# VH-VL binders against q8ixk2r445to577, part 292

Target 1, 133 residues: q8ixk2r445to577
Amino acid sequence: FFGMLQNKGLTDYCFDYNPPDENQIVGHQVILYLCHGMGQNQFFEYTSQKEIRYNTHQPEGCIAVEAGMDTLIMHLCEETAPENQKFILQEDGSLFHEQSKKCVQAARKESSDSFVPLLRDCTNSDHQKWFFK
Key: E = the ipSAE of ESMFold2; O = the ipSAE of OpenDDE; V2 = 0.75 times the mean of E and O plus 0.25 times the DockQ between their complexes.

## First folded at step 13 (VH-VL)

Design c38 (framework fv_axatilimab; at its last look DockQ between E and O 0.05; V2 from the best seeds 0.00; counts 0 for: pae O 3.1 > 2, placed apart)
Fold by OpenDDE, look of step 13:
Structure c38 (fold): chain C 133 residues (1-133), chain A 120 residues (1-120), chain B 107 residues (1-107)
Amino acid sequence: as target 1 above (133 residues)
Amino acid sequence: EVTLKESGPALVKPTQTLTLTCTFSGFSLSTYGMGVGWIRQPPGKALEWLANIYWNDDKYYNPSLKNRLTISKDTSKNQVVLTMTNMDPVDTATYYCARLQYGDYYFDYWGQGTMVTVSS
Amino acid sequence: DIQMTQSPSSLSASVGDRVTITCRASQDISKYLAWYQQKPGKAPKLLIYDASELQSGVPSRFSGSGSGTDYTLTISSLQPEDFATYYCQQFYDWPYTFGGGTKVEIK
C-alpha cells in the first residue's frame, strides 16, 4: 500500500511530514494535514516489513515510536525493521503499533489548527481508522 | 442564514411509527461534508443523539434504539426525514434536528425542536 | 458507550461570579468535546468545540479546557443571560453521547 494515508474520522486529513531541513529528514514529528497529494510531504508506503516508509528522500525514512513517547517520529529505515518501527495496518483500518500495543489515532494538538497522529489505547473510533488513497 | 425546522405529529399512539421532517435553509446536503442529525430530549432530561445523515448518504444510528430508526434525505427539498418505529411512552421527548459536518460531529445550528408525546 | 459525567448537576451563582463546570468522560476522548448552552424551552446552542475552540459569536467570557478524560467549561464573569443548563458532548466514538447537564441558577 502506498500514497496518502488518510484518517476516516478526521475527514480529509492525511499523514504529513515536512522536515525543516532537506538534509536532515529524521528526528521530527509526523503531523496531520489536509490531504493535498502535492509534493513529497504526504507520500507514504506500508511495506512487507510492517514499516510506514517515507521514501521520497534518500536515505529513506521510517516512522518510529521512541521509548516513552506517544508521537510518531521519523527515523532512518534499516535493513531489518526495528521493533519500534513495526505497525500493523488491519483490514478495519486500524493502525496498530506492535511494540507499544497501541493504535494510531488522529488527535488535536495544543494548537487548534494542528493535528497529529498519537498512540492511544485501541478503540473503535473512526479517528483510529486509516486508509491509503 | 442557517435555519432548521422540525415538523411532524405532536401525538403518537404506542406501537405506531413516528415520522419527522427537518426542513432547512442556508446550506445544502449537496455540499461536501454537510450533515444533519437528530437529537431528542425527554422533558427535564438530558440530550440523546439519534441519527446522522450526510451529503454522501452515509448514515449513522444510535445502536441503543435497536434498529427502530431510519434516516433519509431529499436534497432537492432541503429535507431530512427520520422515522422511528414501535413508539412507546418512554419515547416522549422534544425532537431536534441540527446541522453538523463530517469529521466535526458537533452540532452548530439547531431547529427549535418539536415535542412528541406518545400516549394511548 | 462513552459515559459523560458532569459536575455539579446544579449550582447557584451570582452575576459576576466565576463559574466552572466539569465534564468527565469514561475514557480518553482526545479533546473531541463540545459544550452547549440551553435555556428553557429553547434548543441547545453550541458554545465550544474541540474542547477549547470558541464558536463564532459566543462571548469571550466562555472558555473550554481539558484533555484526556477531564474537561472544563468556564464562565469568567457570569452575566444575567448565562443562567441556563449546560451540556457537554463527546464526538470521539459512536454513539456520540451527552453529559447529564449542569443547571446554573441565580443565587
Scores: ipSAE 0.055, ipTM 0.739, lowest interface PAE 3.1, mean pLDDT 92
Fold by ESMFold2, look of step 13:
Structure c38 (fold): chain C 133 residues (1-133), chain A 120 residues (1-120), chain B 107 residues (1-107)
Amino acid sequence: as target 1 above (133 residues)
Amino acid sequence: EVTLKESGPALVKPTQTLTLTCTFSGFSLSTYGMGVGWIRQPPGKALEWLANIYWNDDKYYNPSLKNRLTISKDTSKNQVVLTMTNMDPVDTATYYCARLQYGDYYFDYWGQGTMVTVSS
Amino acid sequence: DIQMTQSPSSLSASVGDRVTITCRASQDISKYLAWYQQKPGKAPKLLIYDASELQSGVPSRFSGSGSGTDYTLTISSLQPEDFATYYCQQFYDWPYTFGGGTKVEIK
């Protein structure tokens, strides 16, 4: 799949990546922002290796979760996807992170206007349901 | 089993500072994502959120009370402390501490509450 | 601040009745809503989170629904232990705010 990855429960919010320095795409957190489709910040590819790729620039970025963390961070893609970069988008819309056995959930950063995807124990919450637009 | 318990004075005079301690067991603030919050309830009135503190020492305060509130933790003692300055009779309420996770700003376990009366 | 309006403020019902309590937010809160039960002299107890997810150990006669600004707690068959005050709480944005409560009394 390629396009905007949208949350079911948090209506009209999509994965968004906006690194402070366009020349340093690694190490920053993925956020959720109102879906708009303008520019290159909201377009991701879900690959056969179960990666979520930010591939509108070079080098390509792949979403990862570092050990013991729950936030989604941009890493460089590798020829063989590392375990921390593998996500299964299931039929019910859940986005399952294989290494941690957790699901991606839409959540607000406290005291801010920002929402972020983060890992939580899997539930049936619509905040854990995702689809490509 | 998760438990929380509030302790502190039952009576405070106007202008004094209130200090409340939450002592908890069954979880730790060394665990990633864990937090403790404070909520109060005036007699017969709605609940009002006061402050949250998290495992990483991030702290968040109700904006209407921010200048009066301080929250801190002692992870090794399983304690969270709330300080509220310049108490007024309108601050008379039952004060609760409760557990939450960052990102999930609802409270899954509550202490029994402690009634604080502010009067001369 | 997001205002939460509960209705009704109180209701009387018999054991076995279906009870419905409504909570309306002053803006869209995208299902970031929790329900609590509180008995006199006791702390609130979490029933429902994320508008419709049942907390562990809560009987299945409790259910939550809604989206946008309008949310509902339903008790499908009221039991004697369900006579209490019920509160909704939004956690979409701080300060996190609660409804005024709905007191469910024995008829």
Scores: ipSAE 0.779, ipTM 0.916, lowest interface PAE 1.1, mean pLDDT 92
ESMFold2 (binder alone), look of step 13: mean pLDDT 93; pTM 0.936

Design c39 (framework fv_axatilimab; at its last look DockQ between E and O 0.91; V2 from the best seeds 0.00; counts 0 for: pae O 2.2 > 2)
Fold by OpenDDE, look of step 13:
Structure c39 (fold): chain C 133 residues (1-133), chain A 120 residues (1-120), chain B 107 residues (1-107)
Amino acid sequence: as target 1 above (133 residues)
Amino acid sequence: EVTLKESGPALVKPTQTLTLTCTFSGFSLSTYGMGVGWIRQPPGKALEWLANIYWNDDKYYNPSLKNRLTISKDTSKNQVVLTMTNMDPVDTATYYCARLQYGDYYFDYWGQGTMVTVSS
Amino acid sequence: DIQMTQSPSSLSASVGDRVTITCRASQDISKYLAWYQQKPGKAPKLLIYDASELQSGVPSRFSGSGSGTDYTLTISSLQPEDFATYYCQQHYDWPYTFGGGTKVEIK
């Protein structure tokens, strides 16, 4: 699967990654932004290695969860996907992080107009449902 | 078990500053994502959010209170302090502290509340 | 600020009744809606979050639904301990605001 990764509950919001430096794409947080499909900031790929790849630049970036964190951070992809980069996109639309055993949920940043994907306990919330468009 | 308890004066004179302390247990503000907020409720009226503070010392206030609020934490004591300046009789209410989590701005555990009356 | 309007402000019901409370937001809040129960002299208790997610320990007779601006809290079969005031709260945008409340009284 590839394209825009859109949230069901937070209507019209998609995974978005816009690093300050296009030549240094790792180390920043993945956010949510209105789905526009323009450019490469909203293009992601779910691979057979259970990675969510930011497949717009070389080297390729892969979404990872750092120890003790609930945010999604861009790391470099590796030949063998590390445990903290493995996700399961289930048939019901839930995006499950294997290592933390939590689900990716659309959430709002307080006092801002921004939203972010966060790891939370898995529920049936539409804010935890995702699909490629 | 998560518990919170508010403490402070029951009576405040107009123009004085209110200082309330929230003491909690069952969780820590050293834990990533944890937050504590204050909510008040005038007698017989609805609830009003006042301020939040998080593990990373981020602070947020209700803009309608015109910078009268200051929130702080002492993680080692499991305490959060709220100060409100220039108190007025209209500020008479039950004041609650409650737990919330970053990204989830609802309150899952509440203190019993403390009644604050502003009167001459 | 987002205004939250609850209806009705009060209602009378009997044990075993199906009770429905409505909350309307002044704008789309994308299912970021919580419900609380408050009994006299007590603190509010979280029942529902994210419009339809049941808080742990809350009886299954409570349920939430809705989207956009309109949301509903339902008690499928009212129990004696359910007579209280209920509040909705949007957790979409700051300042986070509450509804005016709905008092559920015994008929």
Scores: ipSAE 0.055, ipTM 0.740, lowest interface PAE 2.2, mean pLDDT 93
Fold by ESMFold2, look of step 13:
Structure c39 (fold): chain C 133 residues (1-133), chain A 120 residues (1-120), chain B 107 residues (1-107)
Amino acid sequence: as target 1 above (133 residues)
Amino acid sequence: EVTLKESGPALVKPTQTLTLTCTFSGFSLSTYGMGVGWIRQPPGKALEWLANIYWNDDKYYNPSLKNRLTISKDTSKNQVVLTMTNMDPVDTATYYCARLQYGDYYFDYWGQGTMVTVSS
Amino acid sequence: DIQMTQSPSSLSASVGDRVTITCRASQDISKYLAWYQQKPGKAPKLLIYDASELQSGVPSRFSGSGSGTDYTLTISSLQPEDFATYYCQQHYDWPYTFGGGTKVEIK
């Protein structure tokens, strides 16, 4: 799949990546932002290796979760996808992180107007349902 | 088993500072994402959120009470402490501590509560 | 602050009745809504989060629904242990706010 990765429960919000420098794409958190389809920040590729790639420039970034963490951050893609970069987009729309055995959920940062994807125990919540546009 | 317990019932005089301790077991604030919050309930009235503290020492306060509240933790003792200054009779309530996770902001386990009466 | 309005403030019901309690938020809260049960002299107990997700150990006769500003808690067949006060709470935005409560009393 390629396009905007949208949340079902948090209506009209999509995965978004806006690194502070186009040459420093590693180490920053993936956010959720209103879906607009303009520019390069909201386009991701879901690959056969189960990666979520930010491939709008080179080098390509792949979404990862570091051990013991719940935030989605950008790493460089590798020739063979590391386990912490593997996500299963299931038929019911859940986005399962294989290494942690958790699902991606839309959540608000406390005392802010920002939303982020976070790992949580898997539930049937619409906040854990995702689809490509 | 997850449990939380507030310090015992207190009588506090107006203008004094209230200090409450939450002692918990069955989880740790060394665990990523874990947090403890404080909620109060005046007799016969609705619940009011006061403050949250998280594993990484981030702290959040109800804006209507921010200049009166201080929250802190001692992870090694499994304790969270709430301090509220300049107590007034309208602050008479049952005070609860409860567990949450950052991002979820609902409280899945609650202490039994401690009644605080503010009176001369 | 997001205001949460519950209705009714109280109701009388018999064992076996279907009970519906409503909660309205002053703005869209995107299904970030929790329901709590509180019995006299006891702490609140989480029943439902994310508008419709049942907390572990809560009987299946409890269900939640809603979107936008309007949410409901339903008890499909009221049991003697369900006579309590119920509170909604938005967990969408700081400060987190609660409804005024709905007392469910025996008829």
Scores: ipSAE 0.781, ipTM 0.920, lowest interface PAE 1.2, mean pLDDT 92
ESMFold2 (binder alone), look of step 13: mean pLDDT 93; pTM 0.945

Design c40 (framework fv_axatilimab; at its last look DockQ between E and O 0.84; V2 from the best seeds 0.00; counts 0 for: pae E 3.2 > 2)
Fold by ESMFold2, look of step 13:
Structure c40 (fold): chain C 133 residues (1-133), chain A 120 residues (1-120), chain B 107 residues (1-107)
Amino acid sequence: as target 1 above (133 residues)
Amino acid sequence: EVTLKESGPALVKPTQTLTLTCTFSGFSLSTYGMGVGWIRQPPGKALEWLANIYWNDDKYYNPSLKNRLTISKDTSKNQVVLTMTNMDPVDTATYYCARLQYGDYYFDYWGQGTMVTVSS
Amino acid sequence: DIQMTQSPSSLSASVGDRVTITCRASQDISKYLAWYQQKPGKAPKLLIYDASELQSGVPSRFSGSGSGTDYTLTISSLQPEDFATYYCQQDYDWPYTFGGGTKVEIK
């Protein structure tokens, strides 16, 4: 799939990546922002290797979760996807992180206007349901 | 398995500072994402959120009470401490500590609560 | 601050009845809503989070629904142990706020 990755429960919010230096895309957190489709910040590719790729820069970025963490961070894609970069988008819309056995959930940063995707124990919450638009 | 318990004085005089301790077991604030919050309930009234503290020592306060509240933790003792300055009779309430995770701002385990009366 | 308005403030019902409690937020809270049960002299107990997800160990007769500003807690077949006061809480934006409560009395 390719396009904007949207949350079902937090309506009209999409994965968004806006690194401060567009020439250095590694190491920053993925956020959720109102879906708009302007520029390249909200376009991601879900690949046959189960990667979520950010295709704005060469080399391409892939979303990862570091061991023991729950935040989604941009890493460089590798020829063979590392386990921490593999996400299964299931038919029910859940986005399952295979290595941690957790699902991606839309969550609010406390005392902030920002939302972020975080790993959580899998539930049927609409905040854990995602689809490409 | 998860247990929280509040301790502190039952009676405080107006203008004094209240110090409450939450002692918990079955989880640790060394665990990524774990937090403890304080909520109060005046007799016969709704619950009011006061403050949260998380494993990484991030702290958040209800804006209406921000300059009166201080929250801290001692991870090795499994304790969280809430301090509230300048107590007034309107602050009479049952005070609860409760567990949450950062990102999920509802409370899944609560202490039994401690009643604090503020009177002359 | 987001105001949470519960209705009714109290109700009486018989064992076996379907009970419905409503919670309205002063703005859209995108299903970031929890329900708690509180019995006299006890702390609240979490029943439902994310508007519709049952907390572990909560009987399936409890359910939650709603979106936007309007949310509902339903007890499909009231049991004697369900006599309590029920509170909603939004966790969409801080300060997190609670409804005024709905007291359910067994008739």
Scores: ipSAE 0.781, ipTM 0.918, lowest interface PAE 1.1, mean pLDDT 92
Fold by OpenDDE, second read of step 15:
Structure c40 (fold): chain C 133 residues (1-133), chain A 120 residues (1-120), chain B 107 residues (1-107)
Amino acid sequence: as target 1 above (133 residues)
Amino acid sequence: EVTLKESGPALVKPTQTLTLTCTFSGFSLSTYGMGVGWIRQPPGKALEWLANIYWNDDKYYNPSLKNRLTISKDTSKNQVVLTMTNMDPVDTATYYCARLQYGDYYFDYWGQGTMVTVSS
Amino acid sequence: DIQMTQSPSSLSASVGDRVTITCRASQDISKYLAWYQQKPGKAPKLLIYDASELQSGVPSRFSGSGSGTDYTLTISSLQPEDFATYYCQQDYDWPYTFGGGTKVEIK
């Protein structure tokens, strides 16, 4: 699967990554933004290694969850996907992080116009449902 | 079991400052993502959100009351304190503290509430 | 601020009745909507979050639906303990606002 990764509940919002330096793509947080499909910021790939890959640049980036955190951060992809980069996109649309055993949920930052994907306990909420478009 | 309980004066004079304390158990504000909020309800009226505080000491206030509100926490005591200055009879209400989580701004557990009357 | 409008403000029903309460937001809140039950002299109790997710311990006769600006709380078969006031709340944007409430009274 590849393309825009869109949330079912938060209508018209997609995974978005826009590093401040295109030559240093790791270490920043993945956010949610209105789906526009322009450029490379909203293009992701779900791989057979269970990675969510941001492959617009070399080296390629993979979404990871750092220890003790609930945010999605861009790391470098590895030959063998590390445990903190493994996600299961299930048939019901839930995006499950294997290591934390939590689901990715679309959430708003407090007192902000910004939305972000966060790890939360898994529910049937449409805010935890995702699909490639 | 998650529990919260509000405490403070039942009567406050106009222009005085209200100080309310929320004491909770079953969770901790040292836990990542945890928050406590205050909500009030005038007699026979709807609910109004006042303020939130989170594990990382981030604080958020209702813009309409921001200049009058201060929220703080003592994690070691499992307490959250709300102060509201320049109280007016219109501020007469039942005040609730409740638990929430960052990113989920609904309240899943509530205290029983404490009635505060502002009167001369 | 996002305005939440509930309808009706009150209704009378009998045990066993199907009850429907509506909440309309002044803008699209993308299912960031919670429902609470409040009985006289008691604190609100969370029933539903994210428009349709049933809070743990809440009877299955309660259900929520809706999207965009329009949401509905349904009690499939009203029970004696369900006579109360119900409130909706949006958690889409701060300040987080509540509806005016719907009082469900015994007929």
Scores: ipSAE 0.914, ipTM 0.957, lowest interface PAE 0.5, mean pLDDT 96
ESMFold2 (binder alone), look of step 13: mean pLDDT 93; pTM 0.941
OpenDDE, look of step 13: ipSAE 0.913; ipTM 0.956
ESMFold2, look of step 15: ipSAE 0.380; ipTM 0.806
ESMFold2 (binder alone), look of step 15: mean pLDDT 93; pTM 0.935
OpenDDE, look of step 15: ipSAE 0.911; ipTM 0.956

Design c41 (framework fv_axatilimab; at its last look DockQ between E and O 0.08; V2 from the best seeds 0.00; counts 0 for: pae E 2.2 > 2, placed apart)
Fold by OpenDDE, look of step 13:
Structure c41 (fold): chain C 133 residues (1-133), chain A 120 residues (1-120), chain B 107 residues (1-107)
Amino acid sequence: as target 1 above (133 residues)
Amino acid sequence: EVTLKESGPALVKPTQTLTLTCTFSGFSLSTYGMGVGWIRQPPGKALEWLANIYWNDDKYYNPSLKNRLTISKDTSKNQVVLTMTNMDPVDTATYYCARLQYGDYYFDYWGQGTMVTVSS
Amino acid sequence: DIQMTQSPSSLSASVGDRVTITCRASQDISKYLAWYQQKPGKAPKLLIYDASELQSGVPSRFSGSGSGTDYTLTISSLQPEDFATYYCQQSYDWPYTFGGGTKVEIK
């Protein structure tokens, strides 16, 4: 699967990654932004290694969850996907992070009008359902 | 200034269909993110969400009302219409329309409400 | 449906009092919680959204807190105009649901 990763509950919002430096793409947080399909900041790929790849840049980035965090951070992809980069996109649309045993949920950023994907306990909320478009 | 106003019959007979119109100003349902919802409140009772409609014509209904509800919009008239079929005395309530925005899952502006009594 | 339980259903307080109203959701609603104030014969008024964000124009004596299933509306110093019924509302999942309300009455 590849393309825009769109949230069901938060309609018209997609995974978005726009690092301030195109030559240094790692270490920043993945956010949610209106789905526009332009550029490369909303193009992601779900791989057979259970990675969510940001492969519009070289080296390729992979979404990771750092220890103790609930945010999605961009790391470099590795030959073998590390445990903190493994996600399961389930048939019901839930995006499950294997290591944390939590689901990715569209959430409002604190004290902001912005939205971010955050790890939360898995529910049946549409805010935890995602699909590629 | 954002305003909303409900209009419709004050009295409806059982089994009849209620049609309420929300006329608003100060915003447009052609604007991205804009939405209008309906909420009712029986006398002395709590609030109950009925339905939402958004700028993109997305609609959401309270499933407890068993598909009795239909919500629609006329953007050119700044109106949202709610129909509720097979009215029953239990549906007697003040009906409100209110504005909300996508991503803002709350109602920030409300109409004054219109009382609807269902009686034979 | 997500059930919202408010407590207490009613309370009596005096001007200047600190008032706390609690809303408990039947499940984690992830701060998708709003608070409304309603006076007799009037429409509800939005006070707090996203659990703790103060709506523009609302006095700072109102505050919201909480996470998970438990949320609180606090009026730091009750004013005469604050005697009303307050409602919480979740928007975590459809259908949106409201609490049963808390009537704040004058002692």
Scores: ipSAE 0.544, ipTM 0.878, lowest interface PAE 1.1, mean pLDDT 94
Fold by ESMFold2, look of step 13:
Structure c41 (fold): chain C 133 residues (1-133), chain A 120 residues (1-120), chain B 107 residues (1-107)
Amino acid sequence: as target 1 above (133 residues)
Amino acid sequence: EVTLKESGPALVKPTQTLTLTCTFSGFSLSTYGMGVGWIRQPPGKALEWLANIYWNDDKYYNPSLKNRLTISKDTSKNQVVLTMTNMDPVDTATYYCARLQYGDYYFDYWGQGTMVTVSS
Amino acid sequence: DIQMTQSPSSLSASVGDRVTITCRASQDISKYLAWYQQKPGKAPKLLIYDASELQSGVPSRFSGSGSGTDYTLTISSLQPEDFATYYCQQSYDWPYTFGGGTKVEIK
């Protein structure tokens, strides 16, 4: 799949990555922002290796979750996808993180206009449902 | 089992400073994402959120009360402390502490509450 | 601040009745809504989060629905232990705000 990765419950919000330095993409948090499709910040690829890639720039970025954390951050992609970069987009729209066995949820960053994707125990909440468009 | 308990009932006079302690068990503020908040309820009235503190020592206050509130924690003692300055009779309420997770801004476990009366 | 309006402010119902309580937000809160039950002299208890997700240990006769600005708590068959005041709370935007409450009296 390729395009804007949208949340079902938080209507019209998409994965967005806007690193402060266009030439240094590693180590910053993925956010959710109103879907617009401009500036290449909202285009992601779901690969056969179960990666969510930010690949409009070289070197390519892959979304990861570090052990014990719940935030989605950008790492460099590797030849073989590490376990912390593997996500399963299921038929019901849930986005399952294999290593942690948790689901990606749209959540508000406190005292901010921002929403962020983060890991939670899996539920049937529409905030845990995602699709490409 | 998750439990929280506020300090006992307090009677304070107008202009005095209120200090409340929340002691909890069954979770720790050393755990990533964990937080404790304070909510008050005047007799017969609706609930009002006051402040949150999180595992990383981030603190958030209701803007209408920000200059009157201070929240702090002692993770090793499983305690959170709320201080509220310049008390007024309109601040008479039951004060609750409650647990939340960062990102999930609803309160899943509450203390029993402590009644605070402000009267001269 | 997002204003939360509950209706009705009180109601009387018999054991076995279906009870419906409405919560209206002053803006779209995208299903970031919780429901609490508070019995006299006790702290609130979380019933429902994310508008429709039932908290662990809560009886299945409780359900939540709604989207946008309008949300509903339903008790499908009222039991004697459901005598309480019910509050909604939005968790969409800081500061978090509560509805004025709906008192359910069993008659």
Scores: ipSAE 0.581, ipTM 0.873, lowest interface PAE 2.2, mean pLDDT 91
ESMFold2 (binder alone), look of step 13: mean pLDDT 93; pTM 0.938

